# Ledger of designs, part 252: VH-VL binders against o60147

Target 1, 175 residues: o60147
Amino acid sequence: MLEKNKYLYIFRHIQTNQVLLSQGNVLKKTALFQLPYPLQKPVAPNGMRPAKLRKDHWVPLLKVEFPNESMFQSVFMQLLNYRKYRSVQPLTSDLLKLPIPVRRRKIMRQEVPNTIADLADILNKEKFPENSVRLQLSDKSDSEYADWPPSVQIDSEEIKLSRGFREKTTVDEAR
Key: E = the ipSAE of ESMFold2; O = the ipSAE of OpenDDE; V2 = 0.75 times the mean of E and O plus 0.25 times the DockQ between their complexes.

## First folded at step 13 (VH-VL)

Design jc73 (framework fv_dargistotug)
Fold by OpenDDE, second read of step 14:
Structure jc73 (fold): chain C 175 residues (1-175), chain A 120 residues (1-120), chain B 106 residues (1-106)
Amino acid sequence: as target 1 above (175 residues)
Amino acid sequence: QVQLVQSGSELKKPGASVKVSCKASGYTFKSYGMNWVRQAPGQGLEWMGWINTYTGEPTYAQGFTGRFVFSLDTSVSTAYLQISSLKAEDTAVYYCARGTYYLSYGFDSWGQGTLVTVSS
Amino acid sequence: DIQLTQSPSFLSASVGDRVTITCRASQDISSYLAWYQQKPGKAPKLLIYDASKLESGVPSRFSGSGSGTEFTLTISSLQPEDFATYYCQQDYEYPTFGGGTKVEIK
């Protein structure tokens, strides 16, 4: 039986380091709704939801290949949950001392390591078969943000995606 | 086998409320979002919104805010659609359909539909 | 919202015919398009997702193609059970459906 696509792409915003989850290597507009700040017309650099999807502002963070659709679906939903959960958590005393714009920026800048850590945590809990999940990072050092379970095999090669788009081609590299 | 079983047909008067249920089986309920789709008699399909079955967070399409409420009972793998202040225009078949909003797998499983008739 | 325009709205065909249905999007939706079949009194059935991927259990006579703004559903050889209404659906933005194409027996 032919299996559905089981790839998870994670993109980060080049300015805000906000993170978007994507099944496809081309971002959907609906992906913006993953962002914790629901404002429709905010300034993106302030850590709010952009009004429009600027695909060129999003670069690949990592790519994950799951053994099957069910596992992918489960992890995807859990990632969304973790993200939502963080957004509603009480702020630390240190953060409360900062002006709101600075606070927001700081929180947003943590989305990348937090998302990576979330992924690892979810995978640790799921206890998938050994080496059944393949992880490719745009920056190998990002793997250090978490302890990965035996189910995860980290690729030696970095991900090669263009900004907000499909895998890089000669044409894409010219952008 | 994935199955979505909806509650039976409803006949309501204007101003009344209705709650349609959609019971899921054959898969992990919280791993897949649930969508609601409306189809007026003889008309096309209209996406009403979806609910994140893991978080319980609903998202409503334009035109389906206010009187429409999505909810869950995860203990019985059931999604609900409640429509309040029913109008004649709400007469339609309502479908639940499995699918995660942010993914592109389509709605791969559908309930059999629930006819809601609103008449005086 | 993204508008999907299907053509034709009605199509008469015979068993064995090659049938082509077109779906046009008001803007670029990449490959985020699905096709459904609906028979009278029944729920829609997913045929194609991601523009060209065949859903499990769907006969191989069904195929989808296209990207961007133009998409096509093709039935290579129409079977008696294929007479139905077909809908395209995009999920690049908030999901929207095309107006449907009713395939009738000639």
Scores: ipSAE 0.807, ipTM 0.910, lowest interface PAE 0.6, mean pLDDT 90
Fold by ESMFold2-Fast, scan of step 13:
Structure jc73 (fold): chain C 175 residues (1-175), chain A 120 residues (1-120), chain B 106 residues (1-106)
Amino acid sequence: as target 1 above (175 residues)
Amino acid sequence: QVQLVQSGSELKKPGASVKVSCKASGYTFKSYGMNWVRQAPGQGLEWMGWINTYTGEPTYAQGFTGRFVFSLDTSVSTAYLQISSLKAEDTAVYYCARGTYYLSYGFDSWGQGTLVTVSS
Amino acid sequence: DIQLTQSPSFLSASVGDRVTITCRASQDISSYLAWYQQKPGKAPKLLIYDASKLESGVPSRFSGSGSGTEFTLTISSLQPEDFATYYCQQDYEYPTFGGGTKVEIK
């Protein structure tokens, strides 16, 4: 492809369901700083051990295509700010009733619907031109976590890749 | 396309051992856990445990400790179930099933099953 | 471990009927519940995960609902190919299955 900085790549972790945002179709190690919970502790009752950042541990959730770099940068920065804001909010009483491991799993699972809702909220506020933003999902039912503005066009075809947004390369294999 | 292909039926005497294989293809083997599920004739489904394909660490349900061993050969994307000191009550169809590391997502791909019959 | 109780154990219905199967958990499992279809001599097939999400390739006549301890699987208009046994399964802790519901088409 000859185009760049028009795409937002959103990944989810297959083990924790935590979400990472990326400006490129390959995750960088520094993206792990987005996570409120470290991956080095078991997050499920089954005793599964989280691993370091590996391409095959992160699968596509959503790809967003913007008509230009300015719109991309605006939305990307706002999503990062929303995620940071959520990480410092007080926990609800319902969550506080749960044991810590169960509470963490529940919070992590919510990152997918929360990220999708936040994206829709940002796009509704920005009021971009009709059909100017294209969304392609791995699971189209995830689009139901939000109400989308007229600026959004949802691709009828789902993302078929089981890991990342690119085929295996030297860079992908490394990280 | 995702496929799980299991070894063929086994007929064993009490006290013998059996090893069932489950060969995976069409996906990244280490990205999904492998579960084992038993179904005795005319009975329902019973979860036996799982093996973490990334670490090789098995976890057994309480009824399946001791005689049952889960193992892997990652070089050929194959999971194994070994049952030692076979008893008549071990007669069942044994299934392998891949699970996402996210437990709420269910087992989305299953092997065809391996019938193990234990009789004299 | 968490116990799952399915009801009814057996039902007979005509093509076109709405069929509802229930699954009750012995403790709160949030939405960590899946439904499977098993035809005679075959492996189970995932229909619904996370209590209400339809698995890819599964006909839209199948739907799941519920949270906490009460869950239902609904087939809105029963078809001949729906003859099967249906199982619920929880993932909140170590997985357990319900006892199954056998659906016979008359």
Scores: ipSAE 0.006, ipTM 0.462, lowest interface PAE 14.0, mean pLDDT 81

Design jc74 (framework fv_dargistotug)
Fold by ESMFold2-Fast, scan of step 13:
Order: sequence, then C-alpha cells, then structure tokens
Structure jc74 (fold): chain C 175 residues (1-175), chain A 120 residues (1-120), chain B 106 residues (1-106)
Amino acid sequence: as target 1 above (175 residues)
Amino acid sequence: QVQLVQSGSELKKPGASVKVSCKASGYTFKSYGMNWVRQAPGQGLEWMGWINTYTGEPTYAQGFTGRFVFSLDTSVSTAYLQISSLKAEDTAVYYCARGTYYLSYGFDSWGQGTLVTVSS
Amino acid sequence: DIQLTQSPSFLSASVGDRVTITCRASQDISSYLAWYQQKPGKAPKLLIYDASYLESGVPSRFSGSGSGTEFTLTISSLQPEDFATYYCQQDYEYPTFGGGTKVEIK
C-alpha cells in the first residue's frame, strides 16, 4: 500500500533533460504548467496542434520518501518556489551570447543538476532528523550534483527505468 | 519525401536469430523515435516498443521480454530489430514506424514490412 | 495495458454507403486516439490523429469523433479504394491497437 502525499516523484525528459515534479507515480497534464516553454507545444506544417503529454518520453529521475505528509508538503512547495525563482533570474552573460535555440537547449539540460541541487539545499536548511528522508535514484551518479545532509539516506538500489515508479510487490521483492 | 525501407523476407528455423533493418531517409533521423509493430498472419497490429534515436535507449512492451533487441546505426540512419531463439509464434510481418518525440500524433510514416517465417 | 475494442469486426458495404466504425477504450484516454487504414499486403496508413484531426493528404470523406472511452471513424461516401481493414490506436499510455474492422464489398 502506498501512503498518500509521503512520496515525491521526480521525472526527467529522456532527450531534453527537463524536469517535472509529481505527487503521484504518474504524470498529469497539469505538470506542464511547471515548464516555461511547454515541451509538447507544436509548430507544424499543418498548423498549430493541441499540446499533449507523452508519458513514455518521461523517465524516473528520483523518488523521495518523507516520514510524514507535513515534511513532504514543505519540501514540495519549496521546490516549486525554487523553480519559479530560477525562471525569473537574469541570464548570465555567457548564456546571452548564445543563439536563442542553443540557449534554450542549454537551459533545459541544466534542469536535472539544478533540481538535485535545489532539493539538497532545501533539505540542508530544514534540518530534519537523521536518516529520516530516503532518496532512490535512477542513476546514483546524479547524487553527486549536491552535498547531502545527515537527514538523507541514499538507497543503494537504483530505480529501473522499465518499471517507472511502480511500487514493488511482495513477489517482486522476493525475487 | 519521408521514406522507411526495410530488409527483405526471412525464413528461419526454430532457435535461430534474425535481424531486420529499417533505413530512414527524407528527414532528420535523430528528431523522431522509431517504433516497431508486429502483425501475425491474418491477425491485427501489435506494438512491440520503440527506440530513442537520439540516445539509442529502447523501451519494450511487456510481451517482448528478453529475446527482442532494438538498436541503431545513426551513421546510416538505420534502426534494427533482432529476435533471438526464434519460435513458431514469432512468424509475422514486422513494421518500423516513425513517431514524434515531443508529440504523439500517431505513426505518420511506415516501412513496407518484413515477413519473418519460422518453420522447421 | 489499455484495451481497445472495435465494432463491428467485419462489415459489408457498397460504394456510396456511409460507414461507421466504433472503438471503445477500457479506460479514459481523453483524445489520444488515432485511426489507420491497411490494405492487403501493405503497411498501415495514418488517417486520423488526436481523435478528430485529419492527416494531410487524407480525403475529407474520412472523419473521426469521440473522447474519453468511445470513438467513431466515419466514411461519409465509401469509394472503391476504401475497402480495407481499419484500426484504432491509443497512445495515452504505451500504444495499443484495436482488433481491426474489415470493410468488404457487398
């Protein structure tokens, strides 16, 4: 049984590295509101087509388990605020020198390192109890984007991309 | 202008392996995903999975575990489907079909199909 | 997996007839449905995407409608080249196809 609002599920786009946050183990269309430039907004020879969320183009980045809903809500809200703050900051002179399409790709590519760093910063400031927050990553090397506080325990087992965020059954755990 | 050209028909014995190719032209290969769809004789269409042409990462539908491998050679804009340990129930026409990475508007271009027959 | 059920599986029709094919999804798939035409010995051809949008180059006699769990493909005036098998396909989750509807000459 999965407890309501205890887990934060973070997804990344396979190709662009853009990040979406979710309270559930599946993405909803409303998650697109997190993106400054919607990934699925088309410009086609046949004219404008409705934007869609193609769920199988997004893969797990990491899963965060909190001891209670209050901690989950605090961290989730702060991550959304960090993302909003980043979206309104002035661009660096290095980025301003790049052509717009190259600049946009570089900014999108940074969402994974930025999200990991922001999560660690929030957890360092909150000062939760030792080993109270558990992280499970799809690629453990992504944990190296930040220094983690004593409150965080990183799971040795990586998330399998083929399963998405599907919870293990007792049968899966026995295998 | 978009064209997907597949390799010719194959006749194989049970236990053998086969590798089907799908050569793309008329578009930027890495900008579109490549899907594989199977159709057994007299039966309907079955989606097998897709491969990300930019990263090379495959995704398989649940029914296609272990024996099926999607791969790429981006230098020649070609996708491959390899089936190992062939069984009689693998007898089918195998299609490659392109899909968009950012938008799923159906599969708008298809290869002509490759018939794989598995018989003793 | 999301199951798509097409009805009828087979129909006989004459040139000039209005033909209607239905596709039902086992769960709500919004508008994430496409329709394909397949002629004997040929690859499928995309007709309709996003439930109701006509693919470029497809004749205007083809139309799609529906949302949620019930979808319809209509051919307003059947032509000789329209005798084929038609498939619906969802991409709300991993793609799945309906069982097909064979449209034959009466």
Scores: ipSAE 0.006, ipTM 0.475, lowest interface PAE 12.6, mean pLDDT 81

Design jc75 (framework fv_dargistotug; at its last look DockQ between E and O 0.39; V2 from the best seeds 0.00; counts 0 for: pae E 5.2 > 2)
Fold by ESMFold2, look of step 14:
Structure jc75 (fold): chain C 175 residues (1-175), chain A 120 residues (1-120), chain B 106 residues (1-106)
Amino acid sequence: as target 1 above (175 residues)
Amino acid sequence: QVQLVQSGSELKKPGASVKVSCKASGYTFKSYGMNWVRQAPGQGLEWMGWINTYTGEPTYAQGFTGRFVFSLDTSVSTAYLQISSLKAEDTAVYYCARGTYYLSYGFDSWGQGTLVTVSS
Amino acid sequence: DIQLTQSPSFLSASVGDRVTITCRASQDISSYLAWYQQKPGKAPKLLIYDASSLESGVPSRFSGSGSGTEFTLTISSLQPEDFATYYCQQDYEYPTFGGGTKVEIK
């Protein structure tokens, strides 16, 4: 297989900036269940779960190469736990003061920087060997959301975005 | 030393209810989802659904949305399958199986199975 | 739901034979495919996950390959304990199982 269980792939939603974690560069349909879901009703005060996976709406944010599977699994599970913990916290008074449409947009827009910060926090705490974890971003400026530990080597090359989720459009006119 | 131990076989009449237990040990219970799989006599495997052991949210496969209820008692690391209004067609072995949250690592540990027989 | 079609449904083989079982998915499921072995009266046992990764404690004579819609389980040299029914299972979306392949002694 080309998709190794030593890689963590993180995707963002192109419109909402919600985040999904994956072991491969193709999202599972069940990845959507990583998004918050209220136990009693299908309304999410701080997030929404789409009804179906629209692969053309999710683009790579970053990928992380771990030296082995056990490190990958540990980090993957911790990231899910960080997100779940955050999703069940009461809304802050600052958020509650906002109009509902503004509040929802602000909550969703926090997911990218929060996830990147969570990743860095986990990598700082896990005490991985120096330069043992390779990080590659789709936009290198996103590394500015966190302070990275010595274990992380940030790749100088950005992830090359592909057309894998979109159909190619044929243009009849020459330019 | 991951282990899933299920409750014993059940003989029931149509219309009765049954509750199958699945006690987990040797791992962090809330870190893995619990799946339920049915196998009718002489038939293949049929996924019934799963329960998120962290949130308690069940998900049911098509055909299992009515009379089947998944639940948990996290204080004793136990998952339950309850089947109401039993029918003869519910006669099967019922397995619990753990799966890694949102990962493709398969169902790496299974209970021994619980035979539920529904006979008039 | 994603349908998985296993072939053959039944296979007769001798100890030492190379055995190949195919699983075809009705849609592209990337590498999200597992293989299980089940003996009569026993729970299924995971052999292969993520198309080609060997589960811990499974003999190296078992291997998996494929991606997309076509997957193969291979037993390089069949042993007496390998006579069983084999199931593929996808978890690209909610899990579904193939119909099974029963491997019997010829």
Scores: ipSAE 0.141, ipTM 0.676, lowest interface PAE 5.2, mean pLDDT 83
Fold by OpenDDE, look of step 14:
Structure jc75 (fold): chain C 175 residues (1-175), chain A 120 residues (1-120), chain B 106 residues (1-106)
Amino acid sequence: as target 1 above (175 residues)
Amino acid sequence: QVQLVQSGSELKKPGASVKVSCKASGYTFKSYGMNWVRQAPGQGLEWMGWINTYTGEPTYAQGFTGRFVFSLDTSVSTAYLQISSLKAEDTAVYYCARGTYYLSYGFDSWGQGTLVTVSS
Amino acid sequence: DIQLTQSPSFLSASVGDRVTITCRASQDISSYLAWYQQKPGKAPKLLIYDASSLESGVPSRFSGSGSGTEFTLTISSLQPEDFATYYCQQDYEYPTFGGGTKVEIK
């Protein structure tokens, strides 16, 4: 019997760099609820969620394979918590000095590295077995946003998903 | 073994309130969301919403806002459903079910259900 | 909300029969569909998740298939303990359940 899917996909918005967590390789509409504020019109502005899921607006950031479902579940929930916690933290004085549009853009640019750092931090705390977690990155350089614990094995294999949640083709790879 | 144990049956009058408990055991409480599902007598299943057991954030389905409140006591791994201003149409069996809203594992564990009867 | 239509609502079968229940979604839900079994006076039991994944502990006679808008639950050989009501459930959006299919003894 097949084991339960223990993969975590993280997607980023191509414009805003907002991130969504997904167990499946196809985002649910409910994934949008990870973003704080609903928007009636379907543009993903800073700090808001679009009303509709546009598959073509999201690209895979990374894929993580966990040793088992329990570990996956735990990390997933913690990631959500980290995001929530960050969202309610006071802004730094440096950010407050910036015009609101500039501030918003700067904050959004940090979503990807923050999420990666969160993942690494969570995994560091969990103390999973060595090389028990397999990490695949769409951009290998993204791994530099964090120090990874021994439990994490960075896979040289490329994520097969591309924009729109389809399998990569030669055309997609050229983009 | 994963277990969800709910509080016992309730008989209430219209306008009263009820609080149903769901105690979880056999797993890490905060690692799995908790859902509430209603089933009126002889009817199908209706998802009421879920609560993030880690953050405490509830999400309510349409039709279950206002009078319905999800809450937690994480110290005892317990989720609660409170229904205020009870109506006759609230008569149903209420289930808690383990499952994280954003995931696709289904509701893999269920409480035994709590019958709430609202009658004058 | 996404509507799930199950067919048939009622099904009479005998032990040993191959039983197929269908669930149609009002829109594409990918594979985000689960199947549950419920017996009278009992909580539902998860059978299948992600359209075709068999839940641990569930007999192999149960199988799920489909994607998009059409899904099926199949019991290859109906057993006495399989007489129950079956529900499909989607979680692509806010979770919703089908109307149920009651499998009765013929």
Scores: ipSAE 0.843, ipTM 0.920, lowest interface PAE 0.6, mean pLDDT 92
Fold by ESMFold2-Fast, scan of step 13:
Structure jc75 (fold): chain C 175 residues (1-175), chain A 120 residues (1-120), chain B 106 residues (1-106)
Amino acid sequence: as target 1 above (175 residues)
Amino acid sequence: QVQLVQSGSELKKPGASVKVSCKASGYTFKSYGMNWVRQAPGQGLEWMGWINTYTGEPTYAQGFTGRFVFSLDTSVSTAYLQISSLKAEDTAVYYCARGTYYLSYGFDSWGQGTLVTVSS
Amino acid sequence: DIQLTQSPSFLSASVGDRVTITCRASQDISSYLAWYQQKPGKAPKLLIYDASSLESGVPSRFSGSGSGTEFTLTISSLQPEDFATYYCQQDYEYPTFGGGTKVEIK
């Protein structure tokens, strides 16, 4: 029996540039707990419910193919840890000078380059086999946010999905 | 190997408080969240909430705010559930279980359960 | 909250039988569903996660299928140690469990 490939699906918000990581090609509502700045106010602070998920506001950023589940789990958990670490770091003096709404917008805009840089850092630290990890991006210029190790192959084809990672049918393509 | 070991059964009077412990071993404590699940006698499973072991922040399901408190002692890899102002309806087996909201890998390790009995 | 409805709530079967348990979600939960086995006086044990992925150490006679709102747990050839209560659980939102299906020997 051969092991099946495992995918990490990375989404970005069309307006805020915030990033969500997903095990599957459909976002869970609880994925919003990954965000340091929720898109809407939680209902109860001490028994917090996830902010409302608008699936049509999240588009593909990056799809990462791993040859097995173990490599996927390692990278996924490390990315979450990098995000948690970033959320507790002191803000720079330049950011502290900005009004709170402007500051948050600027921080959120940086999630795409930060996530890509973090992914590359993790893959550079891991000694995965040459060409074992395949990246497919929605915008190939986003690969320029990082230096990639020999374990990574960047797919020449960009992701052309307009609504999440759901594949278009022949009928949808004809429309 | 991964183990979650809970404290022993408790018999309490209404209005008292109880603190249940769940000691983790065999894995990196801060890498997984800790869930609490309740099962009343003869009934099904009910998720109470979870605590983020990295940040220490608890999340409570509706109905488990106020009297229920999740906490940690990371130095001994232990999670705690405290119930204050105990009521007869709190009589149940309380389980800790490791998992996370971020990966749908299920709760892959469970404590043996702690029976809390509240009677006058 | 998302509600999970299991059917049947109870079934009796013989060793060697093929057993099928269904779990229906009140809304689309994609593949974010797990199955657990619970024996009397014991903690639940994870069998299946992400609708169809078999947990390490679980016998291959257990399988899960489905997506969206309809999910199935199948035991292809029931063994004596399989008599237990089975629960489905979603984590698409805050976790909720189905009511359970008790599998008893005939």
Scores: ipSAE 0.221, ipTM 0.737, lowest interface PAE 4.3, mean pLDDT 85
ESMFold2 (binder alone), look of step 14: mean pLDDT 94; pTM 0.958

Design jc76 (framework fv_dargistotug)
Fold by OpenDDE, second read of step 14:
Structure jc76 (fold): chain C 175 residues (1-175), chain A 120 residues (1-120), chain B 106 residues (1-106)
Amino acid sequence: as target 1 above (175 residues)
Amino acid sequence: QVQLVQSGSELKKPGASVKVSCKASGYTFKSYGMNWVRQAPGQGLEWMGWINTYTGEPTYAQGFTGRFVFSLDTSVSTAYLQISSLKAEDTAVYYCARGTYYLSYGFDSWGQGTLVTVSS
Amino acid sequence: DIQLTQSPSFLSASVGDRVTITCRASQDISSYLAWYQQKPGKAPKLLIYDASTLEEGVPSRFSGSGSGTEFTLTISSLQPEDFATYYCQQDYEYPTFGGGTKVEIK
């Protein structure tokens, strides 16, 4: 019997750098519901939640392998919470000086470093066993956005970029 | 082991309200979303929505807005479904089911169901 | 909403039979499909998730296959305890269930 998938994939939008969390190999439409703005026809570049999932607009940002499903689930839910929490935070004075569309874009573009930082923060608090969490980034320099706990082992190899898709795992290949 | 235990059967009159509870145990409550599924007598399963157990944010399926309210008491690992202004059509078994639709693990744990009967 | 159509709605079979249930989605849902078993008066039980992954504790005689819009649940050798109603469920979008397939004794 195969172990349950314990991989977290984070995707970024190629234009807006908005972030989506994913467990599946292919992005789900429900992933769009992670975005802070209501579903509208305008495209994500305007800082809106698109009505349709354009899988080709999303590329993998990072991949995290957890020791077990429970840890994965916990971290996933916490990441969602962190995002929501940020969305309700007061805007900085610098952001308030910008037109609303520009402001929205600016906020969305910060999602990548913020999400990485969130992940690190969550993992720091969880205090998982040493080297029990494997992190792989599409750009290894992105690891510099945060201080990682000893539980995290950062892979030297970068993940392959595939729009709208995660890289195949051994589990996926076995299916 | 993971368990979801729901409150007992309810008999209500039209216009009344009902609150069904779903107590979770055997796992970290806030790590898994909670779904509500309705099944009318002799009918299939219908997803009503879910609640993010970490944030408390509910999401309602189409047709289950207004009279249906999801809530939590995280201190006792319990999710609640409240139905107001009950109608005869609300007669059904209501299930809570563990799962997060952002993920793809299915609903791997279910409550035993709560029969709500609405009758004059 | 994504519609799931199960076929057949009713299936009569005997112990030992190979049983196949089909679930068709109104649009491509990749592999985001689960299968449930429900017995009368009981809650549904998860059998398969992600189209083909067997849930822990589920007998190996159950298997799922398919992707995109066509999915199948197969029971390689029907056992007495397998007579029940089976539902497919997608979670690519807001979750929806198929209409169910009742497997009855022939």
Scores: ipSAE 0.827, ipTM 0.923, lowest interface PAE 0.6, mean pLDDT 90
Fold by ESMFold2-Fast, scan of step 13:
Structure jc76 (fold): chain C 175 residues (1-175), chain A 120 residues (1-120), chain B 106 residues (1-106)
Amino acid sequence: as target 1 above (175 residues)
Amino acid sequence: QVQLVQSGSELKKPGASVKVSCKASGYTFKSYGMNWVRQAPGQGLEWMGWINTYTGEPTYAQGFTGRFVFSLDTSVSTAYLQISSLKAEDTAVYYCARGTYYLSYGFDSWGQGTLVTVSS
Amino acid sequence: DIQLTQSPSFLSASVGDRVTITCRASQDISSYLAWYQQKPGKAPKLLIYDASTLEEGVPSRFSGSGSGTEFTLTISSLQPEDFATYYCQQDYEYPTFGGGTKVEIK
C-alpha cells in the first residue's frame, strides 16, 4: 500500500490570528499565498518576491491525521475552498462602518474559529470510518468551536508550543 | 489518466509574439495550478511561474515579468503562455506542468514541450 | 532566491552500479525537494517528492534521502533505461531547479 502525505498541519499567527495550512510540519514560504492580507509588503520591483516568512511568528494550532492521502487531499482542498468562499462574501454593514485596518484585524481574529468550524463541517459531510481521524490541538478548548463527528478522536495530549510540530513522537507518525 | 498536450513548434523573428497552448484532460482543471518551465538548448530547467486555475491569477518568477503573460480558457481546460517582443535568448523548449498550489507533491504531469526558435 | 547545486554534473557508470547524486541548497528547505528524470527529447518525469517519497509507478531502485540543505538521490542497481539527466527542485519558496546531473551507461 503506497500512501502520500496523510497529515494536515495548521498554524496560526501569534499577532494576527491568521491561519496557514501545511502538508509538512514546517511551513514553506509559498504557504503565504494562502493569505488574503499580506503580513509584509513585497519590496522587490518588477520581480515581486513574496513576503518574508518568519517561522517564529507562526505557532501550531492543530494537527490532523487522516487514514490515507486521498482523504487528506479532499479535506485540504475543501478547507482552501471554504476560505476562498468566505473572502468573497458581502461584508456586514457593521464591518463596513469600520476603518479598513480595524475591519481587517476583526476579520483576521475570526480565522481560527472559522477554520475549526469549517474543518468540522467538512468531516461531518464526509463518510469516514469511526475513530479514523485524529486531532491534536495546542489548546484543547479550541475544539469547542465545533461539534465533531464519530470519525474524529481528539488526543488528550496538547501540542507543546516550544517544539511545535518538529518532534517525532512515535513510529506511527514517521513518514 | 492525466494528459497535458501543447501546441506545435514555432519559428519567429526578433520582435514578434508567440502564444503557446497547453490543453489539460483527465482531471479537474481548477484543482491544480499550472506551472511554466523553460529549457534553453543544452541548458537546465528554469521555473517561469504559475497560474492559479481557480482564480486566474498569475505569479511570475524574477526575470519573467513584462514580456511574459500567463492566461486561461477554463471552458476548454487550456492554459496559455504568451511571449511578446521576442529576443534570441527566448529560444527554448517551453513546458507546462501540473502542480499543487500549497502542497509539495512535485510536478507530477508535464506537457510534451513546445520549441520556440527566435532567429533573424 | 534559493540556489540548488548538484554534483557531479556528469557521471559514467556500468549497469548494476550503485549511483548517488547530491543536491545542496543555499538555505534550509526542510524536506521540500523533488527529483526528476529527463531523457533526451522528452519532458521531465517526477521520481521523488518531499525528499524521500517515491512517486507512483517509479521503480523501487530509486530512493531519496536528506533534509535541510543536503539531499541525495540513489539508484541502487543502474539499468540501461536509467540513462538520463536528473534534476532536483525545491518549492520551499518560488521553485528552483538544480543544474542537472547527466548519467551515461557504459
Scores: ipSAE 0.012, ipTM 0.588, lowest interface PAE 8.2, mean pLDDT 83

